VH-VL binders against q8ixk2r445to577. Designs and how they scored, part 180

Target 1, 133 residues: q8ixk2r445to577
Amino acid sequence: FFGMLQNKGLTDYCFDYNPPDENQIVGHQVILYLCHGMGQNQFFEYTSQKEIRYNTHQPEGCIAVEAGMDTLIMHLCEETAPENQKFILQEDGSLFHEQSKKCVQAARKESSDSFVPLLRDCTNSDHQKWFFK
Below, E stands for the ipSAE of ESMFold2; O stands for the ipSAE of OpenDDE; V2 stands for 0.75 times the mean of E and O plus 0.25 times the DockQ between their complexes.

## First folded at step 10 (VH-VL)

Design kc13 (framework fv_axatilimab)
Fold by ESMFold2-Fast, scan of step 10:
Structure kc13 (fold): chain C 133 residues (1-133), chain A 120 residues (1-120), chain B 107 residues (1-107)
Amino acid sequence: as target 1 above (133 residues)
Amino acid sequence: EVTLKESGPALVKPTQTLTLTCTFSGFSLSTFGMGVGWIRQPPGKALEWLAHIYWDDEKYYNPSLKNRLTISKDTSKNQVVLTMTNMDPVDTATYYCAHKLYPGRAFDIWGQGTMVTVSS
Amino acid sequence: DIQMTQSPSSLSASVGDRVTITCLASQGIRYYLAWYQQKPGKAPKLLIYGASHLQSGVPSRFSGSGSGTDYTLTISSLQPEDFATYYCQQHYSTPWTFGGGTKVEIK
């Protein structure tokens, strides 16, 4: 699948990655923002290795969650995807992070006027349901 | 269906504390994503954001005025209250409360505004 | 703080004209830009949010565009009810800041 990764419960919000420096695309947190339909910073690819790739810039980035953390951070992609970069997009729309056994949920970023995807215990909430547009 | 209305004193003396109440209908501040903010506009001047409160009780303040401002909500009464200490004549303005659907959105529905004059 | 510079501060136009108002942010605001219309004695009315999203009930003659630091509000065919002051606002980072306003006056 590829396209804009949209949240079912948080209508019109998409995965969004807009690093402050075009020459360093890694190390920053993935956010959620109004779907603008222009691709670019909201264009992601879900691969057969269960990666969520950001390939608009070079080098390509892959979303990862560090051990013990709940935030989704952009890392460099590897030839063999490490476990912290693997997400299972399930039939019900949930995005399951296998290493942590948690689901990606649309949530408010602490002390910030923005939404972000965070790892939370899996529920049936529409805020944990995602689809490519 | 979403409506907001500001209330409070029309006249305030220098050094006094201003308390403004925003009473709203058509939504609840217990609903995910909902928030209410305060914006002011001195006569003939631009808009200035003051403070904001969300459904989860997170609060934001304009740093230029942070030491003077307190925002709170009473979800059961559908009210948001702004308190501003040490009023000065330069604080004379129309004060608005406004609804925001989600973090990262703009103020979509505004109250009519209440004029506050600060004078001796 | 993010400074919003709005231009022009005022303009004169006739009914049927295409009107363009611009906002420049002091740093990138990633499409977090709103446009408001304010008539004398009234509260501001939201026209556009997220740079290009038209608020429900706002006429299609209003449109927003832009990216990075540079944003534009366009009124494709000015109507009598559009004579008002327009404000841009960045809603990206607190404190949320407004432009100085553009007064659209009848010619």
Scores: ipSAE 0.506, ipTM 0.852, lowest interface PAE 2.3, mean pLDDT 91

Design kc14 (framework fv_axatilimab)
Fold by ESMFold2-Fast, scan of step 10:
Structure kc14 (fold): chain C 133 residues (1-133), chain A 120 residues (1-120), chain B 107 residues (1-107)
Amino acid sequence: as target 1 above (133 residues)
Amino acid sequence: EVTLKESGPALVKPTQTLTLTCTFSGFSLSTFGMGVGWIRQPPGKALEWLAHIYWDDEKYYNPSLKNRLTISKDTSKNQVVLTMTNMDPVDTATYYCAHKLYPGRAFDIWGQGTMVTVSS
Amino acid sequence: DIQMTQSPSSLSASVGDRVTITCLASQGIRYYLAWYQQKPGKAPKLLIYGASRLQSGVPSRFSGSGSGTDYTLTISSLQPEDFATYYCQQHYSTPWTFGGGTKVEIK
């Protein structure tokens, strides 16, 4: 699967990664923004290793969740995907982070007029359902 | 159909407190993502955003007016209330309330506006 | 605060003309740009959000484009009902700020 990773519950919101420095793609939080259809910062690939890859830059970025955290951050992809970078995209559209046993949910960023994907207890909500477009 | 309507006094004396109520229909502020904001426009001037409140009770204020503004909601009555203290003639404007679907979106449906004149 | 500068402040045009209005942000706003139309004595009406997304019910002759700090509203073939004042707004970060407006007048 590849393309724009869109939320079922939030109409027209997609995974978006737009780091402030083109020379440093690691360490920033993934956000949700209006799907613009131009690829670039919204183009992701779901791999056979259960990674969500951001392939716009070299080296390639992989979405990860650090231990004890709930935010999705960009990290360097590895030859063998570490557990914190593995997400199971299920047939119902849920995106399950196996290491934490939690699901990716569209949520409002605290004290900000923006949405972000966060790890939350799995609830079968449409805000936890994702698909590639 | 989403509709909003502003109500409040047409005339306010300098130093008084202005209270405006926005009554709406077609949505609930208990629904995920919903928000209502206030925008004003002095006669012949540009638009100025004042305050915003979301379904989760998060509030935003224009920093230039922050110490004068309070926004609150009554979800059961479908109302949002804006209070502005220490009114001055320069605050004379048409005051609008407007609906916003989600964080990061723009104001998609506006009330008709209510004119507030500040004069002795 | 992010400052929004619109140009021109006013323009005269005829029915059928192509009209272009520009909005400049004092810093990058990452496509968080909306356009509103306001007729005398009426509330503003949302035309475009997210720089290029046409609001439901808005005629296709309206289009938005741009990136970074520079954004444009285009009316491909001006109609009689389009004579109005147009405002841009950044909806990127609070305080949300509006441009000074562009008045489109009949020639």
Scores: ipSAE 0.473, ipTM 0.838, lowest interface PAE 2.5, mean pLDDT 90

Design kc15 (framework fv_axatilimab)
Fold by ESMFold2-Fast, scan of step 10:
Structure kc15 (fold): chain C 133 residues (1-133), chain A 120 residues (1-120), chain B 107 residues (1-107)
Amino acid sequence: as target 1 above (133 residues)
Amino acid sequence: EVTLKESGPALVKPTQTLTLTCTFSGFSLSTFGMGVGWIRQPPGKALEWLAHIYWDDEKYYNPSLKNRLTISKDTSKNQVVLTMTNMDPVDTATYYCAHKLYPGRAFDIWGQGTMVTVSS
Amino acid sequence: DIQMTQSPSSLSASVGDRVTITCLASQGIRYYLAWYQQKPGKAPKLLIYGASKLQSGVPSRFSGSGSGTDYTLTISSLQPEDFATYYCQQYYSTPWTFGGGTKVEIK
C-alpha cells in the first residue's frame, strides 16, 4: 500500500512529515494535518517488512517508536527493519506497533494546536483506524 | 447550522474589566475537536487574535495580552466567556467569537461581532 | 511571532478582472494559511483554508495557491459582490496572525 495515510475518526487528516531542516530529515515527530492531496510530505509507503516509509527526501525515512515512548519519530531505514519500526496494518484499519503491543491513535499534541499519532492501548475507536488513499 | 453571537457592554471606562460572552448553537464544546476563539478589530485596522479554548479545556492566549486575558467555557450553556482587565482606549474594537472544527484548522464560522468603545 | 505581509494594501479593479493578492510569512507555515473576505460592517467570511481548499459555498472563481512562505489568493473574474477587504491568516503556530488586509475597490 502507498499514498496518503488517513484517519477514519479525524475527517480529512493525514500522516504528515514536515522536517524543518532539509539537511537532517530524521529525528522529528510525525504529525497529522489536513490532507492536501499534493503528496510529498503526506506520501507514505507500507512495505513488506511492515515499515511505514517516507520517500519524499533522501535518504529514506522509516517511522519508529523508541522504547518507553509514545511518539512516532522519523528514523533512517535499515536493510532489515528493526522491531521498533514494525507496524501491522490490520484488516480493520488498526495500526499495531509490534514491539510495544500498542496501537497508533490520532490525539492532540500536548500544549500544541495540532494533532499527532501516538501509541495508546488498542481499542476499536475510529481514532485508531487508518487507511491509504 | 453553526451560529455564534457575542454579547457584552458597548461602553467601558479606562481601567475597568471587560467581560464578553459568546453564545453558540449547532455544536457542543463537549464534542471532540471543537473550539471557540476571540478575535478583535480596531476601527479601520487589521484582525488580531486574542484567545482560544478547546473541548478539552486547553487554552491559548496571545502573548502580547496574556496577563490581561482569561477565557473559560460553560459547556452546559453553550457559552465561552472572555475577560480582559485594565481596559484602555486603544482596546476600542469590534470583538468577534469564532468556531474552529479541530486543532490546526482555520476559523470557519464567525459571530456578527460586538463593538466595545473605551472612553472616559 | 510569525509576521504576515499582504500586498498590495489596496487595488482598484473592474468587474470581470483577474485579481491577485499575495501574502508573505516571515517563516515557513506549511499550508497553514486561510483567506477571509470582509465587507464593511460585517464579520469576516472564510474563503480558503489549508492554502488551497475552498470553503463550502464559496464560488469557484476564488482559488488559493502557494507553499512555504509565499501564498496567493486569485479571483479569476471579479464580480460586484467581491468588492471587499481580504485578509490572510497563518494558523501554523500561536499567536495566530493576520495580514494587514487588501482592499479591493471598484475602479
Scores: ipSAE 0.459, ipTM 0.850, lowest interface PAE 2.9, mean pLDDT 91

Design kc16 (framework fv_axatilimab)
Fold by ESMFold2-Fast, scan of step 10:
Order: sequence, then structure tokens, then C-alpha cells
Structure kc16 (fold): chain C 133 residues (1-133), chain A 120 residues (1-120), chain B 107 residues (1-107)
Amino acid sequence: as target 1 above (133 residues)
Amino acid sequence: EVTLKESGPALVKPTQTLTLTCTFSGFSLSTFGMGVGWIRQPPGKALEWLAHIYWDDEKYYNPSLKNRLTISKDTSKNQVVLTMTNMDPVDTATYYCAHKLYPGRAFDIWGQGTMVTVSS
Amino acid sequence: DIQMTQSPSSLSASVGDRVTITCLASQGIRYYLAWYQQKPGKAPKLLIYGASKLQSGVPSRFSGSGSGTDYTLTISSLQPEDFATYYCQQFYSTPWTFGGGTKVEIK
């Protein structure tokens, strides 16, 4: 699947990655913003290897969560997907991060006027339900 | 239907503290994502954002006002209060409170505004 | 602080005209932009949020576009009730700054 990855609970909010420098594709936090369809910054691909990819071309970015952290960060994709880059998109729309055993939830970014996807204990909240549009 | 109404003194002396109350209906500041902000407009001039408070009690202030602002909410009364210390004639403006749904969105419903004149 | 520059500061137009108003940010604001309409003695009304999303109840003749630092509000066929002052506001970073306003006057 590919497209805009939208949250069910936050109507019209999508995964968004737009770092200040186009040449610095990695190292920044993924955020949530109003779905606009005007650029690649909201276009993601869910792969058969359970990756969420930002770009389908070189250099390819893959969403990851570092050990002990709850934020989704853009990293370089690897030849063999590491465990911290694997997310299971379940039938109910949950995005389950295998390594941490947690689910991706739409939440407020600490000390910021923005929403971000964060790892949280899995619940049936619509804020943990995602779909491609 | 979301409605907001500003209330406070129409005339303030220089150096005094201004207290404005925003009373609202049609939403609760206990509801996820809801927030209320304050914006002012001096006569004939552009709009200026002052402060904002969200459902989770997170607060934002315009740093140009040199720590003169305090924003608070009383969720049970459906009120947001703004205090501004050390009033000066340049603070003469119409003061608005406005509803904002979710971080990243805009102020979608505004009160009618209340004119505050600062003079000796 | 992010500075928002609107152009023009005023314009004269006739009913039926296509009107464009531009808002320039001093740095990239990633579509965190709103447009408001204000009539004399009244509170502003939200027209567009998220740079291009039309607020409920706003006529389809209003549209927003742009990216990065450059954003535009377009009124495709100006109506008598559209003579007003228009403001942009960025929500990317606090303080959430407004542009200086564009007054749309009868020609």
C-alpha cells in the first residue's frame, strides 16, 4: 500500500516528514499535520517487510524507533530491515511496533503546538488506528 | 454551536493590571484537542496573538510582552482568563478570545471582542 | 519570530474580478497557514486553514495555495460581500504571527 497515512481519531491528520534541509533526510522526528496532498512529505509506502518508507527512491528513508524511546524518527533503510523499523499494520488499523510491543498513537508533542505519532501501550482508541488514503 | 464572549473593563489606567474573561459554550476544555487563545487589535492596526491555553493545560505566550501575561482556565465554569500587568497606552486595543480545535489548526470561532482603552 | 508579509497592502477591484493576495513568510512554515476575513467593527472570520483547507460554510470561490514561504489566497469571482480586509497567520512556531492585512476595496 502507499499514499497518505491518516489517523482515524484525528480526522484529516496524516504522517508528515518535512525536514528543514532536503539533503538531510534522516534524523528528524515524524509529525502529524493536516492532509494536503501537495508534496512528497506526506507520501509513504508500507512494504511487505513491514517498513514505512518515506521515499521510494535513493536515498530511502525508513521510520524507526530507537531503544527506550517513544518517538518515530526517520532513518536510512537497510538491506535487511532491522527490528526497530518493523511495524505491523493490523486489520483493525493498529500500527504495532514489534520490537517494543507497543502501538503507534496520535499524541501531542511535548512543549510544541503539534501532534506526533508516539509509541504507547496498545488500546482500542481511534487515535491508534491508521489507514492509507 | 460554539460561542465565546469577552468581558472586562473598558477603561484601564497606566500601570494597572488588566483582567479579561472569556466565557464560552458549545465545547469543553476537558475535551481532547480543544483550546482557547487571546488576540488583540489596536485601532487601525493588524492582529496580534497574545496567549493560548489547551485542554491539557499547556500554555503559550507571545514573548514580546515581557512576561506580562498569564492565561488560566476554569473548566467547570467554561471560562478562560487572561491577565496583563503594567498596562500602557500602546496596549489600547480590541481584545478577542477564540476557539482553536487541535494543535496546528487555526482560530475558527471568535468572540465579538471587547475594547480596552488605556489612558490617564 | 517569523515575519509574515502580505502584498498588496490594498487593492481596488470590481464584482466578478479574480483577486489574489500573497503572504510571504520569513522562513518555511510547512503549510501551517490560515486566512481570515475581517469587516469593519467585526471579529475576523476563518476562511482557510492548513494553507488550502476551506472552512465549513465558506463559499467555494475562496481558495488557498502555496508551499514553503509563499502562500496565496484567491477569490475567483469577487462578490459585493467580499470587500473586506484579509489577514494571513502562521501556526508553525510561536508567536503565531499575522500578516499586515490586505484591504480589498470597491473600484
Scores: ipSAE 0.579, ipTM 0.871, lowest interface PAE 1.9, mean pLDDT 90

Design kc17 (framework fv_axatilimab)
Fold by ESMFold2-Fast, scan of step 10:
Structure kc17 (fold): chain C 133 residues (1-133), chain A 120 residues (1-120), chain B 107 residues (1-107)
Amino acid sequence: as target 1 above (133 residues)
Amino acid sequence: EVTLKESGPALVKPTQTLTLTCTFSGFSLSTFGMGVGWIRQPPGKALEWLAHIYWDDEKYYNPSLKNRLTISKDTSKNQVVLTMTNMDPVDTATYYCAHKLYPGRAFDIWGQGTMVTVSS
Amino acid sequence: DIQMTQSPSSLSASVGDRVTITCLASQGIRYYLAWYQQKPGKAPKLLIYGASKLQSGVPSRFSGSGSGTDYTLTISSLQPEDFATYYCQQNYSTPWTFGGGTKVEIK
């Protein structure tokens, strides 16, 4: 699976990563923005190791959730995927973060006019359903 | 069909407080993602955004006017109210309310506008 | 605040012409840009959002393009009903700011 990772509940919103410096791809929060189809900042790959990879740079970025946090942050990919970088894309479209036992949900970013993916208790909400476009 | 309509006084004296009401239909401000904003346009000039309120009661204000502006909603009445204190002749403008679905999108449906003149 | 500069401030064109309007942001706005059409005495009408996405019901002769700080609205074949003032707006950060407008007049 690769392409634009779109939310079922938010019409035409995709995972988006646009770091301010192309040479510093780690440490920033993943956001959601209108799917524009122009590639790199919205291009992700779901791997057999259950990673969500940002493949436009070397070394590659992998989405992670740090212990005790609910935000999705870009980390460097590792040779063996650590648990905090593993997401289970389920048949119903949910993205389950096994380490935290939470699901990725489209949500308002605190004090900002933007959407972000956050970890939340799992529900059947369409805001927790994702698919590759 | 989404519709919005502005109401309020046509004439305001300097130093008075302006209160404008936006009454809408075709959506609810209890629905996820819904928002309503206020934009004004002085005669012959460009558009200026004033304030915005979302379904979750998150509020945004233009910093140049923030100490003068209050935005609130009454979801049961399908209304959004803007209050602007200490009116001045330079505040003479057509005031619009407009619908926006989701953060990051644009104002897709606008009211007809209401002209407010500030004069002694 | 992010400044939005539109050029030209006005232009004269004939029916059938290709019209191009430019909008320049004082900083990168990452496709958070909308275009509006306004006719005299009327409220603005949304044409394009997300820099390039056509609003439902808007004719396909309208298109948007651009990235970073530089964005363009194109009307491929101007029609009589297209004579109006056009505004860009950045939605990237508050305060959301509009360009000064471009008046498209009959030649």
Scores: ipSAE 0.528, ipTM 0.856, lowest interface PAE 2.2, mean pLDDT 90

Design kc18 (framework fv_axatilimab)
Fold by ESMFold2-Fast, scan of step 10:
Structure kc18 (fold): chain C 133 residues (1-133), chain A 120 residues (1-120), chain B 107 residues (1-107)
Amino acid sequence: as target 1 above (133 residues)
Amino acid sequence: EVTLKESGPALVKPTQTLTLTCTFSGFSLSTFGMGVGWIRQPPGKALEWLAHIYWDDEKYYNPSLKNRLTISKDTSKNQVVLTMTNMDPVDTATYYCAHKLYPGRAFDIWGQGTMVTVSS
Amino acid sequence: DIQMTQSPSSLSASVGDRVTITCLASQGIRYYLAWYQQKPGKAPKLLIYGASKLQSGVPSRFSGSGSGTDYTLTISSLQPEDFATYYCQQAYSTPWTFGGGTKVEIK
């Protein structure tokens, strides 16, 4: 799948990666923002290795969750996807992080006026349902 | 239909505390994503954001005024209250409350505004 | 704090003219920008949010564009009811800040 990764519960919000410094692609948190339809910072690829890749930059970025954390951070992609970079997009739209046994949920970022994808216990909430467009 | 209306005193003396109430209808501040903020505008000048409160009771304040501002909500009454201490003539402005759905969005529905004059 | 600089501060235009108003942020704001219209004695009205998304009920002659630090509001064919002051606002980080306003006077 390629495209804008959208949330079912948050109408018109997409995975978004637009770091302040275009020369420093790695290390920043993935956010959710209004879908603009221009691709670019909202264009992602879901791979056969269960990665969510940010393909607009070289080297390519891959979304990861560090051990003990709940935030989705951009890391460099590896030749073989490590477990912390693997997300299972299920038929019901849930995005399951196998290593943590948690699901990606659209949520308020603590102490900031923004939405972010976070790992949470899996529920049947539309805020945990995602699709490519 | 979403509506908001500001209420409070029209005249305040220097050093007094201002209390403004925003009464709204057409939404609930218990609903996910809902928020209400306060914005002011001195006569002939630009808009200035003051404070904001969300459904989950997260509060935000303009840091230039933070030590003077308190925002609170009463979801059962459909009200948001702003207090501002130590009023000064420079605080003379029209005060607005406004609805905002979701963090990162814009103020889409505004009250009519209430003029507050600070003078002795 | 993020400073929003609007230009011009005022302009005069004729009905049917294309009008552009610009807003410059002191740092990148990632499309977290709104445009408001305010008529004399009235509360502001939201026109555009998310830099380019038209608010429901707003005429299609209004459009927003831009990225990074540079944003523009365009009125493709100015109408008599468009006499107003226009404000941009960044929603990227608190404190949310507004531009100084652009007063559009119809000749």
Scores: ipSAE 0.520, ipTM 0.851, lowest interface PAE 2.1, mean pLDDT 90

Design kc19 (framework fv_axatilimab; at its last look DockQ between E and O 0.92; V2 from the best seeds 0.55)
Fold by ESMFold2, look of step 12:
Structure kc19 (fold): chain C 133 residues (1-133), chain A 120 residues (1-120), chain B 107 residues (1-107)
Amino acid sequence: as target 1 above (133 residues)
Amino acid sequence: EVTLKESGPALVKPTQTLTLTCTFSGFSLSTFGMGVGWIRQPPGKALEWLAHIYWDDEKYYNPSLKNRLTISKDTSKNQVVLTMTNMDPVDTATYYCAHKLYPGRAFDIWGQGTMVTVSS
Amino acid sequence: DIQMTQSPSSLSASVGDRVTITCLASQGIRYYLAWYQQKPGKAPKLLIYGASKLQSGVPSRFSGSGSGTDYTLTISSLQPEDFATYYCQQHNSYPWTFGGGTKVEIK
C-alpha cells in the first residue's frame, strides 16, 4: 500500500512527517495534519514486513514505538524489520502494534494545536481506524 | 447552526477584574476535537490571541498575559468564561470568542464581540 | 514567539484587479496558517485555513499558497465587497499570532 494514511474518525487528517532538517529525519514524532499531499510529508508505504515507511526522502525511515512509550517516532529502516516497527493494518481499519499489543489512536498532542497518533488500548472507536488513500 | 455570543460589562475601572462569558449553541465543548478561544482587538489595531480551551479541558494562555488570565468551561450551560485581573486602560478593546472545530483548523465562527472600556 | 510580518500595510486597487497580500513568519509554521477578512464594526471572517484550503461559502476568487515561512493570499478579481482589512494568523506555536493587517481600499 502506498499513499496518505488517513483517520476514519477525523475527516481529512493524515499521518504527516515534517522533520526540521531534511538531512536528519530520525528521532522526530509523527503527527496528524490536514491531508494535502504536498511536500512529500504525507506519503507512506506499508510493506510486506508490516513496516510503515517514509521513503520519499533519503535515508528511508520506518515508524517505531520504543518499549514503554506510546509515541510514534521515526527510526532508520533495517534489512529485517525490528519488532518495534511492526504494525498490522487490519481489515476493520485498526492499526495494531505487535510488540505493545496496542492500537494507534488519534489524540491531541500536548502543548500544540495538533492531533498525533498514539498507542492506546484497542477499542472499536473510529479514532483508531485508518486507511490508505 | 453554530453561534457564539460574548457578554460582560462594557465599562470597568483600572485594577478591577473583568469577567466575560461566551454563551454558545450548535455544539458541545465535550465533543472530541472542539475548542473555544478568546481574541481581542484594541480600537484601530490588530487582533491578539488571549486564551484557548479544548474539549479535553486543556488550557493555553498568551504568556504575556498568563498570570492575569483564567479560562474555564461549563458544558451543562454551553459557556466558556474568561477572567482577566488587574485591568488597565491599555486593555480597552473589543473581545471576541470563537469556535475551532479541531486542532489544526482555524477560528471558523466568531461571536459579534463585546467592547470593554477601561477608564476611571 | 513567531512574528508575522504582513505586507503591504495598505493598498489601493480597482474593481477587477488581481490583489496579492503576503505574510512572512519568523520561523517555519508548517501550513498552520489562516487568513481572515474583517470589515469595520464586524467580527473577522475565515477565508482560508491550512494555508490553502478554502472555507465553505467563500468565493473561489480567494486563494492561499505558500510554505515554510512565506505565505500569500490572492484575490483574482477584486469585487466591491472585498474592500476590507485582511489578517493572517499562525497557530503552529503558542502564542498564536496575527499579522498586522492589510487594508485594501478603493483606488
Scores: ipSAE 0.479, ipTM 0.834, lowest interface PAE 2.0, mean pLDDT 90
Fold by ESMFold2-Fast, scan of step 10:
Structure kc19 (fold): chain C 133 residues (1-133), chain A 120 residues (1-120), chain B 107 residues (1-107)
Amino acid sequence: as target 1 above (133 residues)
Amino acid sequence: EVTLKESGPALVKPTQTLTLTCTFSGFSLSTFGMGVGWIRQPPGKALEWLAHIYWDDEKYYNPSLKNRLTISKDTSKNQVVLTMTNMDPVDTATYYCAHKLYPGRAFDIWGQGTMVTVSS
Amino acid sequence: DIQMTQSPSSLSASVGDRVTITCLASQGIRYYLAWYQQKPGKAPKLLIYGASKLQSGVPSRFSGSGSGTDYTLTISSLQPEDFATYYCQQHNSYPWTFGGGTKVEIK
């Protein structure tokens, strides 16, 4: 799957990565922003290694969650995906983070007028359902 | 249909506290994603954002006025209240409350505004 | 604070003219930009959000574009009801800030 990764509960919000410095592509938090349909900073690929890849810039970035954290951060992709970068996109649209046993949920980002994807206990909420557009 | 209406005193004396109430209909501030902000406009001047409250009760204030502003909500009454202390003639302005659907969106529905004059 | 500079501060145009208004941010605002129209004595009305998305009910002659620090509002064919002051607003960072406004007068 590849394209704009959209939330079912937050209509018109997509995974978005737009760091302040385009020469430092890694280390920043992934957010959710209004889907613009142009690809670019909202174009992601779900790979056979269960990665969510950001291929718009070089080097390629892969979404990861550090142990004990709940935020999705852009890291460098590795030839063999580490466990913190593996997400299972389930048939019902849930995005399950194997290492933490939690699901990706749309939530408000504190100190910002933004939504963000965060790890939360798995539920059947539409805010935990995702699809490529 | 979403509607908002501001209410409060039209005249305030210098040093007094201003209390403005925004009464709304067509949405609930208990609903995920909803927020209400306050914006003011002095006569003939630009818009200035004052404060914002989200459905989860998180509050943000313009730092230039933070020590003077308090925003609160009463979701059962469909009201948001703004309090501003130590009023000065320079605070004379039309005060608006406005609805915002989600973080990342803009103020899509505005109240008609209420004019507050600060004079002795 | 992020400063929003609008240009021009005022302009006069004829019905049918193409009008462009520019908004410059003092730092990148990543499409967190809205445009509002305000008629004398009235509350502002949202025209554009997310830099380029047309608000429901707003005529298609209004469009927004831009990225980074530089954003533009365009009215493709000015109508008499478009006499108003236009404001841009960034909400990428607190405090949210508005531009100084652009007054559009029909000749």
Scores: ipSAE 0.692, ipTM 0.896, lowest interface PAE 1.4, mean pLDDT 91
Fold by OpenDDE, look of step 11:
Structure kc19 (fold): chain C 133 residues (1-133), chain A 120 residues (1-120), chain B 107 residues (1-107)
Amino acid sequence: as target 1 above (133 residues)
Amino acid sequence: EVTLKESGPALVKPTQTLTLTCTFSGFSLSTFGMGVGWIRQPPGKALEWLAHIYWDDEKYYNPSLKNRLTISKDTSKNQVVLTMTNMDPVDTATYYCAHKLYPGRAFDIWGQGTMVTVSS
Amino acid sequence: DIQMTQSPSSLSASVGDRVTITCLASQGIRYYLAWYQQKPGKAPKLLIYGASKLQSGVPSRFSGSGSGTDYTLTISSLQPEDFATYYCQQHNSYPWTFGGGTKVEIK
């Protein structure tokens, strides 16, 4: 699966990554923004390695969850996907993080007028449902 | 259909407190993502954002006025209230409340605005 | 605070003209930019959100573009009902701020 990763509960909101330096793509937080389909900032790929890849520049970035965190941070992809980069996009649309056993949920970013994907206890909320468009 | 309407005094004396109420319909501030903001516009001048309140009761204020502003919501009444203390003639303006669907969106529906004049 | 410098402050144009209004932010606002139209005695009306998204019901002659700090509102063919004041607004960071406005007048 590839393309825009869109939230079901939030109309027209997609995964978005826009690092300050396009040549230094790791270390920043993935956010949610209006789906626009322009550029590469909203292009993601779910791989057979259970990675969510940000395929804009080489080397490729993969979404990871750092220890003790609930945010999605861009790391470099590895030959063998590390445990903190493994996600299961389930048939019902839930995006499950294997290591934390949490689900990715659309949530408001603190101190900002924006949304971000955060790890939360898994529920049946549409805000935890995702699909590629 | 979303609608908003501002209500309050048209005339306020200097140093007094202004209380404005925004009554809305077509949406609820108990709904995830919803927000209501206040914006004012002095006659013949540009728009100025004052405050915003989200469904989760998070509140934000314009720092230039934050010590004078208080925003609150009554979800059961579909109302948002803005209070502004120590009014001055420079605060004379049309005051608007406006709806914002989600964080990251703009103010898509506005009230008609209420003119507030501060004068002795 | 993020300052929004809107230009020009006013312009005169004729029906059918292409009109361009620019909004420059003092720092990057990452497409958190909206455009409003306001007519005398009326509340602002949302035209564009997310820098380039056309609000429902708004004519297609209106378009928004830009990135980073530089954004533009374009009216491809000015209509009689388009004579008004236009404002940009950023909501990338608090406090949210508006441009100074652009009054589009009939030539």
Scores: ipSAE 0.618, ipTM 0.884, lowest interface PAE 0.9, mean pLDDT 95
ESMFold2, look of step 11: ipSAE 0.336; ipTM 0.784
ESMFold2 (binder alone), look of step 11: mean pLDDT 93; pTM 0.953
ESMFold2 (binder alone), look of step 12: mean pLDDT 93; pTM 0.953
OpenDDE, look of step 12: ipSAE 0.365; ipTM 0.821

